VHH binders against q9p7j3. Designs and how they scored, part 115

Target 1, 174 residues: q9p7j3
Amino acid sequence: MILPLFPETQVHVFVYENVSNCAAIHEQLISQNPIYDYAFLDAATILYKKQVYSAIIRALEDRRDEQMKTKTIHSEVILSLSPKTEISSAFRQFSMTKKSKNIVVVKIDSKLTEEEEFERLDKLVEGNRVEFSDEELQKLIDFKVLKKNYKLDPSTLENPLASILSSIALRGYS
Below, E stands for the ipSAE of ESMFold2; O stands for the ipSAE of OpenDDE; V2 stands for 0.75 times the mean of E and O plus 0.25 times the DockQ between their complexes.

## First folded at step 9 (VHH)

Design v22 (framework vhh_5c3l_4; at its last look DockQ between E and O 0.80; V2 from the best seeds 0.00; counts 0 for: pae E 4.7 > 2)
Fold by OpenDDE, look of step 9:
Structure v22 (fold): chain B 174 residues (1-174), chain A 120 residues (1-120)
Amino acid sequence: as target 1 above (174 residues)
Amino acid sequence: QVQLQESGGGLVQPGGSLRLSCAASGFTFDDHSMSWVRQAPGKGLEVVSDISWSGGRTTYADSVKGRFTISRDNAKNTLYLQMNSLKPEDTAVYYCATHSKYGFPDRDLRGPGTQVTVSS
C-alpha cells in the first residue's frame, strides 16, 4: 500500500489471530534480530485501520521532520499509537507481549509486494492471517484496554475513532 | 548482554541538586532511546524522562519539568540526569533503562538503581 502523502514509502499491514509463538518473537525482538524489523502490535489494542494508518503517518512525518524519538520507524509507529509521550508507556500500551494471542504487524519501507512480504513474515509468525479490516479488528479488540489507553469516557465512546485520531495527532500538545 | 549501572544518588536536602549517571554496555548505545525511571516506596515505576538515541529530543514527566534535565554522551555510552530543586517527593530509587530497537518494551533492561533521598 502507498500512502498519498508518502508516495515513495510502501506500507504493509497484516493481522494474525491465534498466534502461538509470540514469546519466541519477543525473544527475537529483544535480541535485536534484524529480520524481525516490524512493528508488532497487540491486536487487543487496535480497533480501526485508520488508527494504525494515523500512527504510521505520524511516524513518517516525524521521520521526515527529523523529530523521531525512537531509532526505528517501526518503534516510532508504536510510539505514535499512544497519546502519551513516554516510550515505555507507549510500548506497554500497544506492543505485542509474550502473552499476546492476536497481533497486527506493520512493515514500513517494504521493497516487496504484499504477497512476498506475507511469505516472509509467515515464516516468523505462527498464526492465522486474517483480513486487515475494521470488521476483523473489532473481533480482536479488548475494549477495556482500548478505553484505558485512550482514556475514553461516555462522551467520547460515541465516536471513539475521532478521539483516538485526535490523541495520536495531538500527542505532546496540551 | 545489556548492562546498565547507575550512580550519583545520595542524601540531599530539599532544594538541593544531584546528577545521576548511567554507564551502558553490551549494546549499541546510540541505537537506543534511553529513559530514567524511578520507584518510590510503595509506588510503582514512574517514567521520569526520555531521550532519543541522538539526544535531539527529550521528554519529562510533569512532576519534574523545569527541574530535571536528561542528556547523553554517545561517545562515552553514558546517560545523565541533572536534578535541581529536589523535593521530598523525588525520593526514590532511580533506574536507567533502555528500549528495544524494534519496539518491544524492555522494562527489565535497567540497572540496579541508585537511591535518591530528599529529606530535611
Scores: ipSAE 0.400, ipTM 0.736, lowest interface PAE 1.0, mean pLDDT 92
Fold by ESMFold2, look of step 9:
Structure v22 (fold): chain B 174 residues (1-174), chain A 120 residues (1-120)
Amino acid sequence: as target 1 above (174 residues)
Amino acid sequence: QVQLQESGGGLVQPGGSLRLSCAASGFTFDDHSMSWVRQAPGKGLEVVSDISWSGGRTTYADSVKGRFTISRDNAKNTLYLQMNSLKPEDTAVYYCATHSKYGFPDRDLRGPGTQVTVSS
């Protein structure tokens, strides 16, 4: 997709369930293999499409304004999901781990159509692609993890979206 | 193999200064954002400061703002923490931690630490 404020930037988001090779993907990320230059997120931490889009927009704004704290736009997306500015906390809380079972994968600055990017990514991820939708994401979320990551309390309504988006938008202003 | 080695800790009186260093190897240092993290006796880990890969952006815990300065020398693969106006509350083991450009978490991406003791 193309974001209105970033018309030259092509973004693709994919969701995989029942991923069997997260440990192998993690090894490639440790080895800094450039073929794996995506943001690999643990789907247990993602409830809404807008959560992901807000983080992407925040990362792109920070890149435009030369305010990035991390080296790649993809690692900046991971940081941008966090309500806190601490890099280690953001990566620990939101990034795919060796133990992850379901993932959300973001590609920014793609030179490929969605279909072409999927073909490349599907060679790397051993799992079942599902639709990037709120309905599919809610099947994969761990609400205990979500509440901990965003410090949600019972006073937040059944739909915590506004609180989460505020946390992403206000990061660094508190 | 990622290797991090902290040095420069020691015993210092309140109001004194120390400069910590962290030598890094086994990875492309200037692709990594870095942090100083400390653990006071009987306490959990606290992030003291972060620095971006280039050194252009830094953040600090409220407890150290104005007293501590994080910096890096990418040509020497070294991270630094200048600690001024030290207080007894700063007594802790200080660790450097690295964060890869692809944003993976790993439990052991920190050094063995260096002890800072502010006597009083």
Scores: ipSAE 0.219, ipTM 0.628, lowest interface PAE 4.7, mean pLDDT 87
ESMFold2 (binder alone), look of step 9: mean pLDDT 80; pTM 0.817

Design v23 (framework vhh_5c3l_4; at its last look DockQ between E and O 0.49; V2 from the best seeds 0.00; counts 0 for: pae E 2.5 > 2)
Fold by ESMFold2, look of step 9:
Structure v23 (fold): chain B 174 residues (1-174), chain A 120 residues (1-120)
Amino acid sequence: as target 1 above (174 residues)
Amino acid sequence: QVQLQESGGGLVQPGGSLRLSCAASGFTFDDHAMSWVRQAPGKGLEVVSDISWSGGRTTYADSVKGRFTISRDNAKNTLYLQMNSLKPEDTAVYYCARHSKWGYPDKDLRGPGTQVTVSS
């Protein structure tokens, strides 16, 4: 996918359910193995496609404006999901962990077609690919986690999208 | 041989100033965002300030905004915290913390800390 504001930046997003090897993937991420250079997100924290796109756009804007806090664009995406500015908190709240079951995977600056990127990623992830859609994401969300991560009140939970997007756009770390 | 070492703590009167330093060795310093973290007696850890790998972006806890300034000298592999207008509430052990390059906290590094005491 190509975002209108970033026409030379290819982005791919994939969703996997029932992933059995998150612990192995996590070890590769800690080791900074370049084959695993993606943003691996815990799907339990993602309710909407717009949530992911907003974090990607925020990370790309920060890169364009030389305001990145982290060294890599993929780590910046994970930070950008958080309403807080602390890197460690953002990763603990939103990144895939050894205990994750379902994941959202983002590749920025891809030099591959979506099909080619999928073929590479599918060799790394032992799970079932599902569509990146609000419909599928809503099956994988943990609402207790979502409420905690974005400090949603009962009234906010009736329209959580606006509150979540505001947290990403307005309260990150600028 | 990867090490962070804080220095510059001490006893100071309210309204006084201190400058903390953190010497880094055994890794590529400018690949990492850095933080100052403090722990007051009987309290949990509080992130005081963060600085990006380049030094171009800084953030501060509300309790210290306008009084503390984080900086780094990547040529000297050193992180600093200038603390002005110190209050008794600033009494804590202050730790220098390195964030991992890819952001995962499992590889974060923290020094042994330096004591700051603000007392009349």
Scores: ipSAE 0.387, ipTM 0.700, lowest interface PAE 2.5, mean pLDDT 88
Fold by OpenDDE, look of step 9:
Structure v23 (fold): chain B 174 residues (1-174), chain A 120 residues (1-120)
Amino acid sequence: as target 1 above (174 residues)
Amino acid sequence: QVQLQESGGGLVQPGGSLRLSCAASGFTFDDHAMSWVRQAPGKGLEVVSDISWSGGRTTYADSVKGRFTISRDNAKNTLYLQMNSLKPEDTAVYYCARHSKWGYPDKDLRGPGTQVTVSS
């Protein structure tokens, strides 16, 4: 996928359910195994495609403006999902954990087609791929976690997307 | 081998100041974001402050904002925490913690800690 504002940057997003090896993946991420150079998100924290895209765009903007706060674009994606500024908080809120069962995987700057990237990633993730759609994400979301992460209240629950996107866009401007 | 060693803790009266240091070795220091975390008696591990690999970004828990300052000297492989206006509730063991190169927190990779006690 190509984002309109970043035509030279190819992005792929995959969703996996019933992943059995998140703990093993997590160890590889901590060890910075290059073949695991993705943003691994806990699907329980993701409700909308636009949420993910918004974070990706924010990260890419930060990179463009040489304002990244982390070392890698994928880390910036994780950070960009959070309304909080703390790196530790952002990762705690949104990154895949050893206990995760469903995940969203983001690849930035891919040199491969979606199918090729899938084949590559499928060797790393032991789970079932599902469609990257709001419908599928809605099945995997933990609303308790979502509400906590974005401090959603009854006034914002009517349109959670707007609240989430605002939180992402305005992080650090409070 | 990766090593982190905290120092600078001690006993101080309320309103006092301390400056913690963390000496890092066995890895490329400026590849990693760093954190100060603390654990008070009977409580869980709390993130006090984060600093990006370059030091260009610092963040603080609300409880310490305006009082604590995190910094780093990448040339010396050292992380610092200036703690001013200390309160009794700041009493805890303070740990220096390393993030992975890709930003993932690794709470298991921290030093032995340094005790900070704020008491009249």
Scores: ipSAE 0.297, ipTM 0.707, lowest interface PAE 1.3, mean pLDDT 92
ESMFold2 (binder alone), look of step 9: mean pLDDT 85; pTM 0.862

Design v24 (framework vhh_5c3l_4; at its last look DockQ between E and O 0.01; V2 from the best seeds 0.00; counts 0 for: pae E 19.2 > 2, placed apart)
Fold by ESMFold2, look of step 9:
Structure v24 (fold): chain B 174 residues (1-174), chain A 120 residues (1-120)
Amino acid sequence: as target 1 above (174 residues)
Amino acid sequence: QVQLQESGGGLVQPGGSLRLSCAASGFTFDDHAMSWVRQAPGKGLEVVSDISWSGGRTTYADSVKGRFTISRDNAKNTLYLQMNSLKPEDTAVYYCARHSKYGLPDRDLRGPGTQVTVSS
C-alpha cells in the first residue's frame, strides 16, 4: 500500500475471521511480547477500509509531528480510531479482547513483503484469513458497536463513512 | 404488528400552529430514528425532518427550518412535530416514518397520515 505522505513506510493490513485464540494473543499483548507488535483490532468495530487507513494516516502524522500520545505506532493506530483522546477508552472500544471472534491486524514499518508478514502472523493467529475489503468487513461489523463508538444516529447509518472519517480527523475536538 | 398512527392535523390559517403526534407500537421505539414525511397534492414524498433514536440529533428540510420542531418521548413511544408559522405550501398529508434499525430499507411509512391544510 502506498501512502501519499509516507512513501517509505510499508503497511500491511490483514483480516481474520473465526479466531479461536484471541485470549492467548491478548495475554501476549499485555506482556508486551515484541513478536506480537501489531495493532490487533476487533473487526466488530471496523466497517470500511478507509476507516483503518484514516487511523493509520493520523497515527503516522502524529508520529511525524512528534505528537503521539501512546508508546508505539500500533497503539497509536488504536487511539486514532477513537473520536476522543482518552487512551483507555479507545482501547476498550476498538482493541481486540479475549472474547473477540474476528480481528483486523495492522503492521506498520514492516520490513517484510505482505506474504512474508502473513506467514509470520499466521503462526500467531488461529483463524481464517479473509480479504481486507469493504465487502468482507461489512460481514464482520457489529452496527450496535459502531453506533456506540462513533455516536452515530440510526438515520445516519445509511452512509456513516463521512461521520466516522470526520471523527478520526477531528480527534480531540469533539 | 408494527403500528404508526398519526394525529393532530387539521385546517389552520396562514401563520397558525399545529402539533402532530405519532403513536408507535409493535417494536422497540428507541432503537429507531424517526422521520416526518409529507406529500403535497400532486407531488411526491418530501422528508420534512429526521430525529435520532435518542432525540439528540435532528435535521430539517430547508423549507421548514426555524418553523418546525421535531421531538420524541421514548417513554411514551411517541414522535411529535411542532409546526409554527404555517404557510399554504405546508398543506400536505404528513406521515411518520420508522428508520431501519441498522440498515435498509429506509423510512418505513406504516400509518394513514394526517392531513394538514393551511388556507384562508
Scores: ipSAE 0.000, ipTM 0.102, lowest interface PAE 19.2, mean pLDDT 85
Fold by OpenDDE, look of step 9:
Structure v24 (fold): chain B 174 residues (1-174), chain A 120 residues (1-120)
Amino acid sequence: as target 1 above (174 residues)
Amino acid sequence: QVQLQESGGGLVQPGGSLRLSCAASGFTFDDHAMSWVRQAPGKGLEVVSDISWSGGRTTYADSVKGRFTISRDNAKNTLYLQMNSLKPEDTAVYYCARHSKYGLPDRDLRGPGTQVTVSS
């Protein structure tokens, strides 16, 4: 996928359910294995495609402006999902954990087709790929976690997307 | 072996200043955003300040804004925390913490800490 504002950057997003090897993936990330250079998100924290895209755009903007807080574009995507400025908070809120069962995987700057990237990633992730759609994400979301992460209240629950996008866009502003 | 070692803590009177240092080794220092975190007696771990991998961006807890300054020297693999106008409530063990390159919630990578005590 090509983002309109970043035509030179190809992005792929994949969703996996029933992943059995998140702990193993986590270990590879700890060891900084370069073949695992993706943003691995806990699907329980993702409700909308636009949520993910907004974070990606924010990260790409930061990179463009040479303002990334983290070293990699993928870690910046994770950071960009959070309304909080603290890095540790953002990572705790949205990153895949050893105990995750469902994950969203983001690849930035891919030179491969979606299918080719899938083949590569499928060797790393032991789970079932599902469609990257609001419908599928809605099945995997933990609303309790979502509400906590974005401090959603009854007034904002009517339109969670607006609140989420605002939180992402206005992070660091008060 | 990844190592972080904090130094510069001590006893200081309210209104005083301290400068903490953290020496990093065993990894590529500029691949990682860094943080100072602290733990006061009976309280949980609190993030004091974050700094980007390049040092270009910094973030502070509200409680320390305007008083503390985080910085880093990537050539020396060292993280710093300048603490001015210290208050008794700043009393804590201060830790240097490394963030994951790939965005894992890995906060267990910190040094042994340095004690900061602010008391009259």
Scores: ipSAE 0.426, ipTM 0.756, lowest interface PAE 0.9, mean pLDDT 93
ESMFold2 (binder alone), look of step 9: mean pLDDT 89; pTM 0.903

Design v3 (framework vhh_5c3l_4; at its last look DockQ between E and O 0.04; V2 from the best seeds 0.00; counts 0 for: pae O 6.1 > 2, placed apart)
Fold by OpenDDE, look of step 9:
Structure v3 (fold): chain B 174 residues (1-174), chain A 120 residues (1-120)
Amino acid sequence: as target 1 above (174 residues)
Amino acid sequence: QVQLQESGGGLVQPGGSLRLSCAASGFTFDDHAMSWVRQAPGKGLEVVSDISWSGGRTYYADSVKGRFTISRDNAKNTLYLQMNSLKPEDTAVYYCATHSKYGFPDRDLRGPGTQVTVSS
C-alpha cells in the first residue's frame, strides 16, 4: 500500500489471530533481531483501520519533520497510537506482549509486495491471518482496554473514531 | 534511578580475550533486555550485542559474531560480554545499555564505559 502523501513509502499491515508464539516474537524484539523489523501491535487495542493508518501517517510526518521521539519508524508508529507522550506508556498500551493472542503487524518502507512480505512474516508468526478490516478488528478488540487507552467516556463513545484520531493527531498539543 | 557500571576493559594483544561486566541497579533488571554498545575513535555508537531479559535470546553484530558472547546473571543484576579473538578494530569504549520491557532500546542510558584497546 502506498499512502498519498508519502508515495515513496510502501506500507503493509497484517492481522493475525490465535497467535501461539507471541512470547517468542517478543524475545526477538527485545533482542533487536533485524528479521523482526516490524511494529507488532496488540490487536486488543486496535478498533479501526484508520486508527492504524493515522498512527502510521503521524509517524511518517514526524520522520519527515525530523521530530521522531523514538529510534525507529516502527516504534514511532506504536508511540503515535497513544495519546500519551511517554514511550513506555505507549508501548504498554499498544505493543504486543508475551501474552497477546491477536496482533496487528505493520511494516514501513517495505521493498516487497504484500504477498512477498506476508510470506516472510508468516515464517515468524504462528497464527491465522485475517483480513485487515474494521469488521475483523472489531472481533478482536478489548473495549475495556480501548476505553482506558483513549480515556473514552459517554460523550465520546458515540463517535470513538473521531476521539481516537484526535488523540493521535493532537498528542502533545494539550 | 538507573545506574550502570562497566568494568573489565584493558589493553590486550590481537587474538587476546577480555571479559566485560556491567553492574546494574535502579530498575528491575530481569524485566529488561540489555545490550553492549561501543564507540571507537572517530566513529559513532555501534551496537555490539543484545540479550533478552531471560537470556534466552541473543543478537550480535556481524563484526563480532562468533567471537563475542553476551550473557547475564539476573540474580546478580550483572551483564557480561566475553570477547575472544580480539582485533584492533574492536578498540573502543564499551558501554552497557538497557532496553525497555517492550523492546525499545534505550541506548542513551548507559554507564561511563570501559576502555578496550587491542594493539600489538
Scores: ipSAE 0.023, ipTM 0.238, lowest interface PAE 6.1, mean pLDDT 90
Fold by ESMFold2, look of step 9:
Structure v3 (fold): chain B 174 residues (1-174), chain A 120 residues (1-120)
Amino acid sequence: as target 1 above (174 residues)
Amino acid sequence: QVQLQESGGGLVQPGGSLRLSCAASGFTFDDHAMSWVRQAPGKGLEVVSDISWSGGRTYYADSVKGRFTISRDNAKNTLYLQMNSLKPEDTAVYYCATHSKYGFPDRDLRGPGTQVTVSS
């Protein structure tokens, strides 16, 4: 897709459920294998499409402004999901781990169509692709994790979107 | 392969200062954000501060804001922590840690640590 503020930046987002090889993917990320240069997110932490898009926009703004805290745009997306700028917590809370079962995968600066990127990614991920939609994300979310990551109280949990997006937008300013 | 070695710890009285250093090798230092993490006796790990790959952005825990300053020298592959106005509650083992280039969590990417003891 094309984000209005970043018209030359092609972004693709994929969702996989029942992923059996997160440990193998994690090993490839440790070895810094560049064919795995995606943001691999734990789907248990993602409730809304807008949550992901807001983090992407925030990472792209930081890149444009030469303010990236992390070295790759994909790791910056992971950081940008966090309400805090503290790197270790952001990676721990939002990134795919060896034990993850469902993932959201982001590719920024893709030179491929969505289907071409999917064909490449599908060789790396052993799982079932589902639609990137609020409906599918809601099936994969862990609300206890979401509440903890964004410090949502019971009153906010009925419609947490505004609180989550505010946390992403205000990261580092308060 | 990755090597991180902390130094500069020791015994200091309350109100004193110490400067920690961390020598890094076995990886491209300026591709990685870095942090200082501490573990007080009987406590879990606390991230004290972190710093961007370039050195231009930082984070400080509330407990150390205004007293500690993180910095890095990418030409020397060295991370620093200047600790001023030390308090007994700053007593801990301080670890230098590197963060993954691709954003995965890995708590094994740290040095062996250096002991800081603040007591009368």
Scores: ipSAE 0.611, ipTM 0.845, lowest interface PAE 1.7, mean pLDDT 90
ESMFold2 (binder alone), look of step 9: mean pLDDT 81; pTM 0.830

Design v4 (framework vhh_5c3l_4; at its last look DockQ between E and O 0.65; V2 from the best seeds 0.00; counts 0 for: pae E 2.01 > 2)
Fold by ESMFold2, look of step 9:
Structure v4 (fold): chain B 174 residues (1-174), chain A 120 residues (1-120)
Amino acid sequence: as target 1 above (174 residues)
Amino acid sequence: QVQLQESGGGLVQPGGSLRLSCAASGFTFDEHAMSWVRQAPGKGLEVVSDISWSGGRTYYADSVKGRFTISRDNAKNTLYLQMNSLKPEDTAVYYCATHSKYGFPDRDLRGPGTQVTVSS
């Protein structure tokens, strides 16, 4: 995918359910293996496609402006999902863990088509690919986690999209 | 191997100042965001401040804003925390911590800590 504001930056997003090897992927991320340079998100934290795209756009804006807090664009996407700029809570709240079952995977600066990137990623992830769609994300979300991560009131939890997106777009990066 | 060593703690009166340092080795310091984390007696860990890999972006907990300043010297592989206008509630062990390059939280490392005690 090509974002209009960043036309030279190719982005792909994949969703996997029933992933059996998150612990193995975790080991590769700990080892800083560059083959695994993706943003691996816990799908339990993602309700909307726009949530992911808003975080990607924010990370790309920070890179453009030389304001990235973290070293890789993919870790910056993880940070950008958080309503706060505090790094450790963002990573703890949104990253895939060894115990994750469903994941959202983001690749920024891909030189591959979506199909080619999928074929590469599919060698790394042992799970079932599903469509990146609000319908599929809704099946994988944990609303208790979502409420906690974005501090949603019962009223905003009924229609949380605007609250979540404003948290991403308006948080205190400057 | 990653090594983090804090120093500069001690006993200080309320309203006083301390400067904490953290010497880092065994990893590419300037590729990692860093944090100061504290643990008050009988409490959990609180992130006090963090700083980007380049030093250009920071975060401060509300309890320390305006009083504490985080900084880093990438040429010396050193992280700093200037602590002014100290209060008794700032009493804690202060830890230097590094953050993973790929955003995986289970491997954020910290040093052994330095004690800061603010008391009359």
Scores: ipSAE 0.543, ipTM 0.827, lowest interface PAE 2.0, mean pLDDT 89
Fold by OpenDDE, look of step 9:
Structure v4 (fold): chain B 174 residues (1-174), chain A 120 residues (1-120)
Amino acid sequence: as target 1 above (174 residues)
Amino acid sequence: QVQLQESGGGLVQPGGSLRLSCAASGFTFDEHAMSWVRQAPGKGLEVVSDISWSGGRTYYADSVKGRFTISRDNAKNTLYLQMNSLKPEDTAVYYCATHSKYGFPDRDLRGPGTQVTVSS
């Protein structure tokens, strides 16, 4: 897909459930295997499509403004999901772990169609692809983790999306 | 193989100062954001500060803002943490940590740590 504010940047987002090889993916990421140049997110931490898109946009804005804290756009996406400015905290909050079962995978600056990118990624991820939708994300979310990551309380739980988006947008401004 | 080695810890009185160093090897240092984290006895790992790959952006935990300064020398593959106005609650093992180039954290990519003890 193309984001209106960034017409030259193609973005793909994929959701996998019941992934059996997260540990193997983890090892490849540690080894800095370039074929794994994606943002691998723990689906347990993602509730909305807009949450993901907001993080992507924030990362792209940071890149545009030459304010990236991390070296790659994909790592910046992970950082951008967090209300915290500390990269270590953000990664721990949102990135895939060896123990993850469900993941959201983001590709920025893709030169491939969605289908072509999927075929490439499908060779790396052993799981079931599901639709990238709020409905499917809601099935995979861990609300305890979500509440912790964004410090949601009873007042903000009435509209968690607004709180999440505000956290992402205003990171570093509190 | 990624290697990190912290140094500079020790015993200091409240209000004192320490400067920690982290020697990095086994990866392209100037392509990675770096962090200092600490773990006090009986407590979980806490992020203290981190710095962008270029050193142009720095962030601090609220508990250390105004007291600690993170910096790096990419030519020397070294990360620093200047700690001023130290408090007893700063007592912990301090670790240097690196972040994956491709956006994957490895909690195990840290050094053995250096002990910082603040006590009167």
Scores: ipSAE 0.180, ipTM 0.618, lowest interface PAE 1.8, mean pLDDT 91
ESMFold2 (binder alone), look of step 9: mean pLDDT 83; pTM 0.845

